# VHH binders against F-box protein SKIP19 (SKIP19): the designs that were tried, part 3

Target 1, 302 residues: F-box protein SKIP19 (SKIP19), of Arabidopsis thaliana (Mouse-ear cress) (q9m0u9)
Amino acid sequence: MASSSSPPAAMEVGESTNWTELPPELTSAILHRLGAIEILENAQKVCRSWRRVCKDPSMWRKIDMHNLGDLDDMDYNLEIMCRHAVDRSQGGLVDIGIWYFGTVDLLNYIAHRSSNLRSLRLIRCSQITDDGFVEAVVKLPLEELELSYCSFSVESLRVVGQCCLNMKTLKLNKHPQKENDDDALAIAETMPKLRHLQLCGNGLSDTGLNAILDNCSNLEHLDLRRCFNVNLVGDLQKRCFESVKVVRHPNDSIHDIDIGSSEDEDPYDFSDIDLMSGDDDFEGYYDFSGASDFSDYDQFDF

## First folded at step 5 (VHH; framework vhh_nb_b201)

Design r29 (from q4 with S101I)
Fold by ESMFold2-Fast, scan of step 5:
Structure r29 (fold): chain B 302 residues (1-302), chain A 119 residues (1-119)
Amino acid sequence: as target 1 above (302 residues)
Amino acid sequence: QVQLQESGGGLVQAGGSLRLSCAASGFTFDDYAMGWYRQAPGKEREFVATISSGGSTYYADSVKGRFTISRDNAKNTVYLQMNSLKPEDTAVYYCAADWGIEYEDYDYWGQGTQVTVSS
């Protein structure tokens, strides 16, 4: 995933032109490239004309609360800022992304005020309960859902799929998991209209993958990066290439996935565990009894 | 034109309570976040509390658990209930309109109301 636009990018157009004198429609086009934090902290302070554009509900149809997770180091509260952005949308919100600070109260606030929400992205939101998530989301006409590095249950995913009948894009990214087909089977059973599916780090096996391919007949993009319990060989590989237009393989590069600043704070939490330490392989055998079930590798320190 | 009028300030003993009010006019109050800032003698203006148009609240660490911000949209008024007051709470309290944690983010300011807490 590409980096979000920043205030400097919007300001570049103004370097050769007096941006304070631009027509409102041109100012709006520039500002639509910025995230909510950049608009509220920087862009609206440029002049009265820009501030007026920044208060227009049309600017808040898409809210991107992308942040680095350093919440205690910020001079502002992201939840109050997000609620303010939602209020500015005046019911017109169609897309919202929340990184780190999401709560059940915030999600209910969004759901009650945004009946036309089509895309919800929750990344590293550890405070949202399964019950709170389901209660809020089943009321929304979602076509796109991202639950990356969150700990939502399979049952909550199943209920969401049963209620959000027009789901076309699902991103359910995790740190690499031990073998488990529960997510894949829930997706196969409840989301037959899927066109784009990203399951990076999912524990699905060939059984789970076949279930998805059986039931999601319109699937155009399938991302299986870091799904180490899938072996794309023989008949399964042939099936994937014949039925899906774009397939990302388990060992393909993940450098384009934007998972926030927690990688900088703990780089081994995701990238280096699988590639260097092998901790995820040992984790996969933890449910099996006996030391002999841990890898066949010589001199591995337990 | 926009006008913000603070009231409710005064002299109170340490441990006492005061309720500040800010009456707003000249703008669509319901659409604005409202906040309170304070300035003690010889110090810079500092954030106290804010409330969004939808009622979400945020407080400075120095006042959490002691102060409560609220609003009444029917009366175009924002309130600050101050409990367990300390001498260090002595300041001029200012009402501000629009979102912001930094005072420069607010579009409109009131004239201020003096709060004095005696030891």
Scores: ipSAE 0.000, ipTM 0.257, lowest interface PAE 13.2, mean pLDDT 75

Design r3 (from q8 with S30D)
Fold by ESMFold2-Fast, scan of step 5:
Structure r3 (fold): chain B 302 residues (1-302), chain A 119 residues (1-119)
Amino acid sequence: as target 1 above (302 residues)
Amino acid sequence: QVQLQESGGGLVQAGGSLRLSCAASGFDFDTYAMGWYRQAPGKEREFVATISSGGSTYYADSVKGRFTISRDNAKNTVYLQMNSLKPEDTAVYYCAADWGSEYEDYDYWGQGTQVTVSS
């Protein structure tokens, strides 16, 4: 009926900058190296072709929500942003890492929409309760779990190990602790399939380490950096060397461990012991409002 | 998982009004921008209206002053109130959901609802 019209002029000549003329495969390779925040705030706004790549579910198989913990000063809500990234994965999410802002509601949102989640990383997520964590996580087919600088109980760790029978990687990192084998014994009891174990700062003794080696017979990587209660000499050192392919020693450098923001100074000293032993819900942490009831300062001068 | 379902289309005489509704499920509705697009037979799909997660609205020049977009986050629903309808408004109307500040190339689309304006 109608004669064919010529293709649009844009198809004849490149009418974009070099950045917008990149093949989709190359754009995808570049964007896979960025964290979720950088993709959602910056990369998707470059041009229409980049925006289309940033919406492809294959870009959201792994979600990295790394941030510096300065949540109150951000112009954007990281929980909302994370929910958008999860939605874009369209059920294909395999790996997710969350720094600082993790909540029970967010974990439930992820668990409900990501039935094939294999790796969960929670770093400095102080808002997540033991009960909420367990309820969300026990339904997931996890093979990798990171709980770094979080305050989850030994009982929660034990339950997760009992329910996530295919756990192959566990990262449980803390600031250096006094001697305590509870974590090590829970791991030895419930996670026999472990291949990679990172326990930086853990308080385990030689007893706890021997229990892990006895029960986690397939262990290939053992990271004991800052585990100062382990005396890795003699027969125990020989056992580790013969049984485990890669061992990171208590005094090895921690340059590859992300410990968080520049405000991460050790807040715990002996003055905090009374607070930790006290059975007070800490009314100072009831963040009902950020405003102090500020009286006229002149009342303090007289 | 994600579903956008339009309703409220139909036949109306020129000068009349229709209210379209779009019921959403499977995503965090109140954090998404919502929009309406339309496509007449033999034409390209064109932008009609958008509403941000914060409630800011933007309209195509052809509908400004006649159409109003709104949202009810409690009901996971976006609306398009269409007043002073013209025969030129005849099209299939599509609901769309998007993340981001640029209201083009939406993440999710509905199946559409037919609006026919007779003279």
Scores: ipSAE 0.013, ipTM 0.435, lowest interface PAE 8.6, mean pLDDT 78

Design r30 (from q8 with S101Y)
Fold by ESMFold2-Fast, scan of step 5:
Structure r30 (fold): chain B 302 residues (1-302), chain A 119 residues (1-119)
Amino acid sequence: as target 1 above (302 residues)
Amino acid sequence: QVQLQESGGGLVQAGGSLRLSCAASGFDFSTYAMGWYRQAPGKEREFVATISSGGSTYYADSVKGRFTISRDNAKNTVYLQMNSLKPEDTAVYYCAADWGYEYEDYDYWGQGTQVTVSS
């Protein structure tokens, strides 16, 4: 019996507080706003009621493993923690983001246990090989992919596009590159259903951009910040304005981009961060793409 | 897809022995603490034994010296060897897995296996 499989939700009178009196659905709503590390290290240790909510598979449909890359200074192992979070999702995982600590073994663990994964984000994951990445990702029904400040090959990107036929969002951010259309051509050839494309720092030229516009007819958002080999003037500028609803230009501010704490970061990116004007709150991707905002990127027409 | 499946239960005479097995799948077994609990009709679940990821064991006073918990990480299996069984050991025995946060609020539970000790 299912009711006999789990212990009852009983608590001692001495442990009762106002926080433990919240209905599970309200506790869940609060905890959905926290990242996975915050839930596993802090929130679940508050009381038994919160711990039970933190174990509910519905809390783990989206896993956000954001961190600053200070891995050696942490008292916990992020890969083991991520595996635990994936286990708690019980096959219901639809969105996962991993900063710095991603490995081939971890990707395979995720892929084998998350057949309905829709969104994968890998940021500054230098340990993942092209072969390992491709093997894991081709098994997944991805609609959203982020590969930021990683070293994956164009061949890997092409295979992913060929296998993930419903790709709607691609974020492929790099430190500013010399002229090279390989990524743009691979995208144009394999991802015709794209609605959101972010290519910050990409080396694409006007040729690559035209290929994307020719083949990605549903494109609604195009982010070309720091793509300095694109000459976005004249006929090409008119084409973008007429074809795409939202365009971020090569020289637009990058204050919303999470560059991270990598020691290998481009000096230009570092100086841009240090010299940015603006207010106290530099909340990176969360200024735009918080968890509740992801559906808005897919559905500009409500 | 996390699953814990108990086996080895059955009917045994008082003074007899029984070995329970729990096959685990869908998680990194070697990092989890594993435990056995039991529940007789009309009673709350009672702790029986636990084994940590590192192999340290702890037993309820009622079973010390009679029961032995062990694990085989290569087979993703935890065992409970029950010797000198008594009628009061009659219960449904449940396998449980926990990353080591609390001994009574385990992360995963099996469906249970019935053990009946006749007098």
Scores: ipSAE 0.006, ipTM 0.362, lowest interface PAE 9.7, mean pLDDT 77

Design r31 (from q4 with Y103W)
Fold by ESMFold2-Fast, scan of step 5:
Order: sequence, then structure tokens, then C-alpha cells
Structure r31 (fold): chain B 302 residues (1-302), chain A 119 residues (1-119)
Amino acid sequence: as target 1 above (302 residues)
Amino acid sequence: QVQLQESGGGLVQAGGSLRLSCAASGFTFDDYAMGWYRQAPGKEREFVATISSGGSTYYADSVKGRFTISRDNAKNTVYLQMNSLKPEDTAVYYCAADWGSEWEDYDYWGQGTQVTVSS
């Protein structure tokens, strides 16, 4: 109150704000819905009580470093910020998601300080080497792994499956690929405890899908969106319906896939892919009068 | 896991000098601002000096010209050189680390080291 025996802080002089009147547990519940960047750059600067909540290790059991990949335009360094968030967790980190800026050094920093890490999400992290990824991940008791729009090898995925024996959720999302069963066969061989599998854009065929269904008998959710080499009809469709609780089909909507602001800029045009693979291929790339002369076919007198 | 370990405190005569050290571990030292605070018996904790991650320094008016804060990032250590000590400098000195630039709201604190200045 105004008659406090100790001098009040500058923020408490004058009219109080509604935010200083919230109980810490209610403030904590609100702040748990924010990403790490929002907490560190905005929420902790609201008032002293919010800053105390934002420094509590219980706030940092889950770290979400979602961003749009505009790293050169940011006023802050996301890797340094992520290291700070990990420090605030004081060993209690359970779940971390990193978009764009992930490095081998950062993964090692996380692995050495987070013995209870159960969920790791790496989205569009092109700087992490296969060897560095494997070395960091084999030290972690992972139950959930996301590797979306990254370039990790099949062998890395296989080693992770062999070492992380309690893997229950795998998200391995890619832009639509040509037919290739390598990922599906590695998953089938090494991850029999899977309950949730998201393979958007994967090149698996009916052979790879059958291998997954044969070996991942506890599978409850299967996401095959943009897996255009799977013929999910007839006997295979019946098998999925009978074996898996929830199946998302190759042509289902992709609006919920975590690909950042570039989701509308998919470099794989399905109509162009179909045209190139057909026997009636349309040839327009070898124009003798130069590229982009297609507009000359339509010379109207205006 | 995070630790700040102060050393260098002791008993000294008025007009003497002491150098305090604070060894840091368990966090990315180079990215943090480091500070020194002190608390005498029956008094509130007071700010002494701070040094930013970039090396900028700030001092309390009571110690300007007598105390110097510095850091050695290779050793993860911050120092406080105290010259021309006065009996009123007698206090427990605490090392502190902060991600932010606000020096009154630090993330980590050491256990403190006693400095006693006899007249």
C-alpha cells in the first residue's frame, strides 16, 4: 500500500497498473502461452512482478524460439537469447523448439544442461551437421522429435531411433519429394514405439507405408499430407482405417503445418511436377528467340 | 549449476587497498552484465559498480575515483579494485550477473565476501 514503511520502487510510485494486481500464478498462466522472444523482449519489461515471474525457472520448462527467419534484420541475437533462456531453466528444460538459427554449439549447450529434455524441434536449421546433431541427441531421453525442412541424412535418423528407445512422436516434414522409401524404412526399423508420425511431403511409397504399419503397431496418428507417391486406396486405405485412429491424407489442407511465413511460397508447384512427369510433356524451355517469349503467342491488336 | 564465487575480501587499514574477484560458471559469461553490490549491518543493499558485456562501466558516487570494475572474459571473472578504503566501506560485497541492462534486478547472485576497514 501507499503507507509502506520501505520506499516503493519507481514503478510503484503514483497510480498502480492492473498488471501489478494480478496474482503470480495467474500471470504465470498467461505468460506460459508466449514464446521465448516475446517473454524476454516484452513481457519481462511490463512491471517488477512480471519480471520476477519471467525469471522463475518453472517458466522455462518449455522454450519456443519461433521466428520468421529474418535473422539479419533482428536487433538481437537469437542464439544468445536461446542460451539465456536455457540458463533460466536451471536444468528443468523439457521441450525446446528452434527455428532457423540452430547450430551444433547451441545443441551441445542444450544437451549438457538439459538431462530431462523430452522434446526437441528443429525447423529450417541448415547449419547443423549430421555428426553434430547425432552426438548431441544421443545424450537426450527424447520422446518427441521434429526435423522439419532440415537436411538431415537417413543414417542420422536411424542412429537417433536406435538410441532414443522411447520415441513416441516424430515429425519429419519436407517439401514434396520424389519416390524414396529410405526414411520410412529407417523409421519402421528403429522406432516401434511411435504413437504419432507426421511425414508431410515425404517420398515414401506403398512399400514404405506398409513397413511402418507392420512395425509401428501402436501408431495412433499418421499424417501423410503431400506424400504423393502413396496410393492410399483399396486394401492400403482399409488397413490404415482399421489400424490408425487418425489419418491425414495426401491431399488434405496444409494450413496448420509449421513452415513459417514462407508456407505460401512453396517452390514445388504440383501442376508443373505433373506436367514434367507425363508422356505429353509440354516443352517451352528451349525457345530459340530467348526465354519468356510465350507472351508473343498472344499478340492481340490493341 | 550456475555459480558466482567471490574472493579477495578481508581486513584492511583505512587508506589501504583490496582487489575482489568473482569467478563465474554455468552460464555464458560474455553475454552478461556483471555488478558489485554491498550491504553493511542494519543497512539496505547498495549498488557499487557495474560493467556491461561490451565493457562500459558505471559507478556509485560514493566510490567514483577510488574503485575500478573490470572483467576478463577468457577467465570468466569480474574484478573490483578498491583503493583509498574508508571505514564506511565495511560491508559484505556481492557479485551479481544480469542479462539485461538494469542493475537493480540481477539474475544471479554470489554468496558474498566480507570487507572490514579498520581506522
Scores: ipSAE 0.005, ipTM 0.363, lowest interface PAE 10.3, mean pLDDT 78

Design r32 (from q8 with Y103F)
Fold by ESMFold2-Fast, scan of step 5:
Parts: sequence; C-alpha cells; structure tokens
Structure r32 (fold): chain B 302 residues (1-302), chain A 119 residues (1-119)
Amino acid sequence: as target 1 above (302 residues)
Amino acid sequence: QVQLQESGGGLVQAGGSLRLSCAASGFDFSTYAMGWYRQAPGKEREFVATISSGGSTYYADSVKGRFTISRDNAKNTVYLQMNSLKPEDTAVYYCAADWGSEFEDYDYWGQGTQVTVSS
C-alpha cells in the first residue's frame, strides 16, 4: 500500500460508485459471497463504509480461505491473512475452510480463539500431523468435519470420532483407493449421529458400508462416488434406498467439483483426482433448499 | 484475546519530555500498522502518529518534529517519544492497531494513558 496514512484512490473526495452508496446491510449481503482473501485484499480498501462492514465480527462467522495452491507465487501470506480473519471474528467463528496452507500452529491458533467452532474443512493440507490435528480439534464442539486429500491416519479419525460426539457431517474424500474398510469401520464405531457422509474415492467394501448403515441410523445423505469396491446391488442397494434419503453411487458424475488445486500440483486434466463437491458452501451444509442435491432424481434431471 | 496496554503517561512541565509505550498481545503484532491518538478534555479524538508494519511513519502537523513513533516487533511494543511538550498536548493518549492499513480507522484500541502538561 501507500507509504503514508493517505487513503487509497477509491476513498478520495468525489470518487464514488453505486457500491459505496449502499446501506451497510446490503454491502454485508454482497461481501458474504466473497472469500476471505478477496475481502482482506480488495473489498475493505474500496471506501470507509466498506472497510467498517469488513471489520464487523458478524462478517467473520464463516471464513473461506479457498485458493489454488500457488502459495509461492502469491504476494501475501495466507496463514497471516487467516489469523487476521480469525482475530476479526472476535470469538464468533462458526465455520472455517482452509485449502493447502494449513499447519498445526494455525489449527491451534483457531482452536484457542474459537470456542463455538462447529465446522472445520481441511483440503489438501499435507503439513498437518496426526497428533497436531487431534490435539487441536478434540476440544472443539464440531458438528461438521471435512478432510479432503489429506494424509490423516485411521487412528486419528477414530480418536476425533470418540471425542467429537455431535458429529453430524463428515466429508472424507480421497483419490480412488484399493479395498480397505478401516475408515468405514472407524466411522461406524465412533460417529453414530452422522446425517451426511461423503466418502468419495474411499476403499470401503460392502462389509464397511453395511457397518455404517448398521450404526449411523440417522444418515440422510450418503455420497459413495468413486468408491469402486462397493458392489451396490441387490439387498445392499435396497437397504440404502430405504434408509437413506439421498445416495450418490460409485459411478455417478463428479461434475459438481470444486477444484482448489494449482496447475503445478495438477498439471494434467485428471478430473477424477479432485472429488471435492462444488455445491457444498458454508450456508447450505444442513440446508437442502439448494434443491439440486436434494434427491438423485433432482440432481440428474438437470 | 486482543489487548493493547498503554503506559508512560504522567504530569510534566512545558518543554519537558515523556515516552509512551503500548504493549500488544493476542495478534500478530508485526503485520499490523500501529498508531497513537489523543483526546483532550471536551474534544473529539484526534490522530497523532502512525507506523506501518514495514516501518513507514506519518505524523499530525501539530506534533511533527516534536514526537517520534517507533516499534519493537520482538517485544510487541509501539512507542511514542514526546519532546518539547506544550500545554495543548494535554490529553488521554490511545494506542491503536490496524491490519494491512495505514488509515485513521483502526481495528483495536487501548484504554488510554493520561498526559498532563502544566504551563
């Protein structure tokens, strides 16, 4: 920025757009659609009115740190930005998503300042250790957890399930795996209150799936896309359709992908490597009002 | 918890000097712009000085040449060295912090420290 206390050009006398004349409530509604990076680097510098809206703790109840993983090419440090966004929440943080740059120190910073955190999403965070992850999250009142394309052990998942007793949503997405029921059995054993389970690319077999259905009696949404070791036919297929409201099958389309990967990390177009759901936003996690994913029929009728 | 705690205020004779300190905690101090404001009895709060995260300084015309703002990132502390004090410098002095901004509209404020300059 400027080497003086002078405001940026957008805040100078006589400089205005329609946006700078909006009531704070309308400005807030617009800014809630932006990610944290865009708010901190761009939106808050538009004018004093927008700056005040961007400082309001109610703006920071949900923090979205989506990025493309091009960390070394960025002019700013995402961990510092994330810490500042958490500071602005003033303890009101409910939902946070971190792509690529997550560290144990950052998780501890979040955990110690966000006693009401209900939703944590970690996507492609390879730097976080199992012990550091467990230590940070077991004290949080989590109801939603996403661990996508991370390398956490089944042991850490089991401990988190044992400690976070109100877990209602779990997204554990991986590149397609060979047959292995460890994750499914840990989930079945420790997370009986689940309503939404996304296991894209998981190696579970029919045995693991039956264990989940046996123990997660409140399950409303089950996403098994790219779970190629599940033979979803006959009695098992009937069981799923009778007990679960929405089931996404192993060979179903992955067109609702939200790819937060850089070109350096995914240099070739392998769309089946990134199985993140692009329709999962912070506002709509428990809300099927979005309609497109409410049922299999609605999803594929478009 | 974010905290800014001012110290170093007191009573001083005109022409004297005081050094104010502001100890910061609960945020990444080195990434924040730090500033000093003051409020005289019966008046609005006014800007005194600011220092950016990179060390750039800016002063109000009324204090330029007399006051010096500095920071010590290792101690999470910002300072205001006040020289050649005048009776009109009498005010409660407030420390303020703002992320990525050198503007007058700061995110965090201290509780203030009283400076009284006798004529």
Scores: ipSAE 0.012, ipTM 0.405, lowest interface PAE 8.4, mean pLDDT 77

Design r33 (from q4 with Y106F)
Fold by ESMFold2-Fast, scan of step 5:
Structure r33 (fold): chain B 302 residues (1-302), chain A 119 residues (1-119)
Amino acid sequence: as target 1 above (302 residues)
Amino acid sequence: QVQLQESGGGLVQAGGSLRLSCAASGFTFDDYAMGWYRQAPGKEREFVATISSGGSTYYADSVKGRFTISRDNAKNTVYLQMNSLKPEDTAVYYCAADWGSEYEDFDYWGQGTQVTVSS
């Protein structure tokens, strides 16, 4: 009969709430405070009015895919969810942050659909290759870039700096590193317009820091927390004080840094020499160009 | 750019058959639920059929047994095979796509294709 012709899913998943009577502008203001996962899995299922707001492209100019890295325990595929959020932005995406699940395919999907992307954050995205990263970001008018606890090469960083000429904010955070000025020198050479630089855990020495200060004359914020190879005393400390408005020192607290996980959950044993040199007993740490070998190449013949 | 393009509509006599196609582009087709809706002049848009990303199908009671929805993921296309057509099936038929939805409030819609069933 007539009743048997009605589909059972005529009702929205989720009941009407007191909030369903709010004007769309107020609903939008509330929803802008939520991350993408919370919007797609919870907020849009509250009622039709909320679902309509959650589909508006203006809600998706900034996409925050923050998560704790418990990917195997999630009922949701975060890459599929992220692609859907990018689709909803309809080309209006300006800021995106991705924790853990980033891939080369996802990065290309974003780059091809987000020609006005100004800010990209990649945190603990170990699956993205150097070549895939460079290919995607060269296409984007980036002014802000965060690469935290990722394993991108110095050469990749150099190419990005050469192509993204308006880079104003760089956050390049690592677990504390051996003394190495390669990142600092690449930044000094290719990113002269920087205003904000965060290098937590970087291996730069006083030489690298001086190069940055020489070349990044507009620098307003400099974060050197966990940069234990910088001797920030005397003349160098005075130079920083006179040239940069805000400086965070190597031994300052890092509790305000959102790295996608607690530092306690990511132990770094600085006393372990093997961790500093990698798996290569022949100091493969000094070889940044992978050859055709099955493992990191090192000169060790007698 | 997300795009859904319907084809296969036309004029057919009562008792006849038509096969509608919807070509999709600009999104990961395999991950989306696909559906067909229709709207007759002066009436509200009504649900016809849906197929999930996993291949599960659901039909409105008015078309169940007469219409069959299917998808070809290799071609990014969804189909609606319409048999035993009735004059009351006359409407503009719309293709729709949604992430995770099975029934309503689809995210993307095509421009529609006209189906006219003569009595």
Scores: ipSAE 0.000, ipTM 0.327, lowest interface PAE 11.7, mean pLDDT 77

Design r34 (from q8 with S101L Y103W)
Fold by ESMFold2-Fast, scan of step 5:
Structure r34 (fold): chain B 302 residues (1-302), chain A 119 residues (1-119)
Amino acid sequence: as target 1 above (302 residues)
Amino acid sequence: QVQLQESGGGLVQAGGSLRLSCAASGFDFSTYAMGWYRQAPGKEREFVATISSGGSTYYADSVKGRFTISRDNAKNTVYLQMNSLKPEDTAVYYCAADWGLEWEDYDYWGQGTQVTVSS
């Protein structure tokens, strides 16, 4: 069998650049900079050495399914790819981010196979029902939850807070809302261990903010950008300064992620850099140990 | 937990037939390519046949026209129909699962089932 010595779908490798002879640790370092889609579609097909690295469960402890939402011709294949990435983690999955295509069935698939999941990020996932979300996540030992541009109810947020007792990081981002303290009061009531809270676009008032500060005594980072119903002056500003190490104010600069360009559709590219710059402990890109050069798959072609 | 369980092996006379089955669990079977490999005593593991998630098949030259691979996604099972068996087909037959059509390097392997062809 002539074909038994090499994979049939390998990418071309030139004599001037020999990727097949790189040490496994260097190959691993390169591949850690790629997203799950790039690894599954391209990187694993380069050669047997790269494929072996791409199959190693250590590559799949953190899964980033970032995409631009062009799902009409990619529908279902992204969910299939995500399931494959979860399978490759062999139960070692700690962090997963899903953009646009998340479903209740996918969340259940992840939850049943990832009992040690600590971080879940759902961005622009409109298909997931409140009941399906709650049923999947209440059994997980979550310490970090992101729900960005999703339509989950206040009641589902409250139940998750009541069941995920070790929640330390919450990112609940919305387009700017009218005045409403429901989210803030649910957080204050159910998530007293929070250290990092991002509420960009939330409708909370000074009342809701005071409730959070009263109940979340360990809060170290508070992001209120685009929370235009908070009047952060006088006594409230002094309270935030004295009790919270880092505060982002309602009118602080943000990247323009709402204008719908392909780069601006990625809230992680700009909002995470703006919010988390200078501290690797709570940055959204957990695929790298502290690589400030991470470019969200921009470094490699996909 | 991923599991592949082969069955249907046994002793058969030259010219006879056997059907191997492989029951899969713990992963999304319908999205994976499934394959069969075999290993005779003192030999390296040899490719036999593969079937893609879409149903496309590929066979080793030594078994073309004699063996047929098929799948039943409703039962999470892949089959290998072996006809016109020869003593040279004697081996442990392994079921394998992979994403895509890579023939040499599968993600998951079963325990194997022994096929012995006598004359």
Scores: ipSAE 0.005, ipTM 0.420, lowest interface PAE 10.5, mean pLDDT 76

Design r35 (from q4 with S101T E102P)
Fold by ESMFold2-Fast, scan of step 5:
Structure r35 (fold): chain B 302 residues (1-302), chain A 119 residues (1-119)
Amino acid sequence: as target 1 above (302 residues)
Amino acid sequence: QVQLQESGGGLVQAGGSLRLSCAASGFTFDDYAMGWYRQAPGKEREFVATISSGGSTYYADSVKGRFTISRDNAKNTVYLQMNSLKPEDTAVYYCAADWGTPYEDYDYWGQGTQVTVSS
């Protein structure tokens, strides 16, 4: 008989004498290598001493909510789990990465509780509006921002640059675009302290690239993979070589970029995203907890 | 400021019933698993029942079939309906809140409410 009627995981504590005999400092060093989901679902269930380490705010200065986008297959709500991880940080959160499930409410929750956040990474967070994103980010002293496969506007990017004056790392990855310098010009205008810029799939031309090089004089790393409207030859190639320590060219391999898919044997293709696109997809993530909360939105149940 | 406030305890005769309530404030109640523990004089604190954020329940063998745990998220309250009470159920009953999988080392604890079952 397939059974889901099991005791809570807390009642099924798997305990090893060797692990329970470790000093808290060693346990912390081991647990530091785990992601937030692994800590909350597995590590804290090992024994009481591990659970105490897993509740220590120092473990939650960096929160990595990397997941495979299989939100419907999870026994837990990632937004609620993320809020709990933020609570455990006790205001000490410095770095957070959110894959797929990000919402405006979650960003506001983070911004209200994490006044020293330096790094924010949003990957495939399609539910976050431009206005909600800007409102949350304006409150944060960001030095690193990643917006990968999110549909944020040039206007929102410009506001972020104007408010986050110490931005040193920007990763703005998109599906390959036709020629458009809007992002590049906004970056050049508002982010002069930039040291690391990743623009995979961006539509910038030689004009946009020259603007970035003119204004981002401290740029050390420039990633232009899949930026097919840039012609890196002659004077422009010489300029990049002399000004930037590391340049990744438009046709270079993208094997090191992870899109977070559980079935992704080839992480990127840049062909238009397949089967999951549709405003009418109501099977996905919902930002309320429990089965009883689903009844508040009867039109979304199926 | 987090608070858990138990109520509904008292003196009852064997075979009787009591409903305990725990009113929660200062945290996102809906996100937490809620539990009941009890401690008899001279004994260690003992697990009684838990209810997850999603409504799944689990009971100690000593109370299965007699006690029912439930929650009302609109009221930020968890309940313990105690039927067919026995003298050995006499204890201080504590409400507890924890993320996910509650152990004895819960995130939050109430002050307790006394239940006394006379023979």
Scores: ipSAE 0.000, ipTM 0.274, lowest interface PAE 12.1, mean pLDDT 76

Design r36 (from q8 with S101L E102P)
Fold by ESMFold2-Fast, scan of step 5:
Structure r36 (fold): chain B 302 residues (1-302), chain A 119 residues (1-119)
Amino acid sequence: as target 1 above (302 residues)
Amino acid sequence: QVQLQESGGGLVQAGGSLRLSCAASGFDFSTYAMGWYRQAPGKEREFVATISSGGSTYYADSVKGRFTISRDNAKNTVYLQMNSLKPEDTAVYYCAADWGLPYEDYDYWGQGTQVTVSS
């Protein structure tokens, strides 16, 4: 049949007639490449066959709620949309990423409905309290955790590590910090099974890094970009080379256009990578003149 | 025990106005997106308007500028104000509820209310 009973609003997605004639298997493969907002706002409005695929729980094993943080300018509620996506997963949710709009109530909603959640990513979620975060995540069998540009305490991180005994991937990214080993020591103490660690902007020193290497003996990937208080030369560099498969150095570039399987290069699979948000971490990037203890140690190797 | 009950339909002359109401019960109305769909004789059911839990609205191009959707969370009611009615607006109007964004295959549907626009 030709019309599929679709309302005029469905035409706003700009779909051609040929797209709507695809078999469900091929449609599913295409839709797995889209973020949750794109599926719920646009893709499911195309036609009945796309809508049917978009309601299948297998589409919602991974939920990616990437957005630009312009929440007051949006004509839809992202928290309600996220709750709907979680419901569609029917308990099958394995991976969820939330940008900007995360709340304690939302985390509790996810935790109570997703007993098999393996990966949680929170980016720029300023509304989540330490206590609310801990209460929700200690109930989850997490193997992967990302906390990027959030304000969680070292005490919260320590408790999470003590309760989530199978943690294999941790991404704890901040704007460049002054020297402080608290996060590194908490990680070393509580997360011995780590294989992938990203600490961009962390204030750890050589002492903190040695503690991580001593305790996280299975570490395969280590990202220290913007960690300006670690001097990765000599014996420490040799230790990393012998023990870790992939190391990103403090002065290596951070940008959203890198090609590869790196999990720390723009977590957005289909976002507008070429379009920079108003929050691009430029203040941290250009703090070299303000960092009294920072020197270009790697320039002496030239 | 979820119930959606439409009211306010009737016969009106072209250029006239009607206000449809949908009373909801049996669920947390304030967290649901609400929508209106219509079905004319011999046609498939089509989208008319939607309102999110936060109050954001979307309209079909055929009704933009003429229809206004609104909600009253204290009364668990969604409304459709229909102005400048045309004979082409003649249809059974259905209220629907979905969690998050309104979709064609909603979680809950009402029984419908008839709107007839004479020329």
Scores: ipSAE 0.000, ipTM 0.199, lowest interface PAE 13.0, mean pLDDT 75

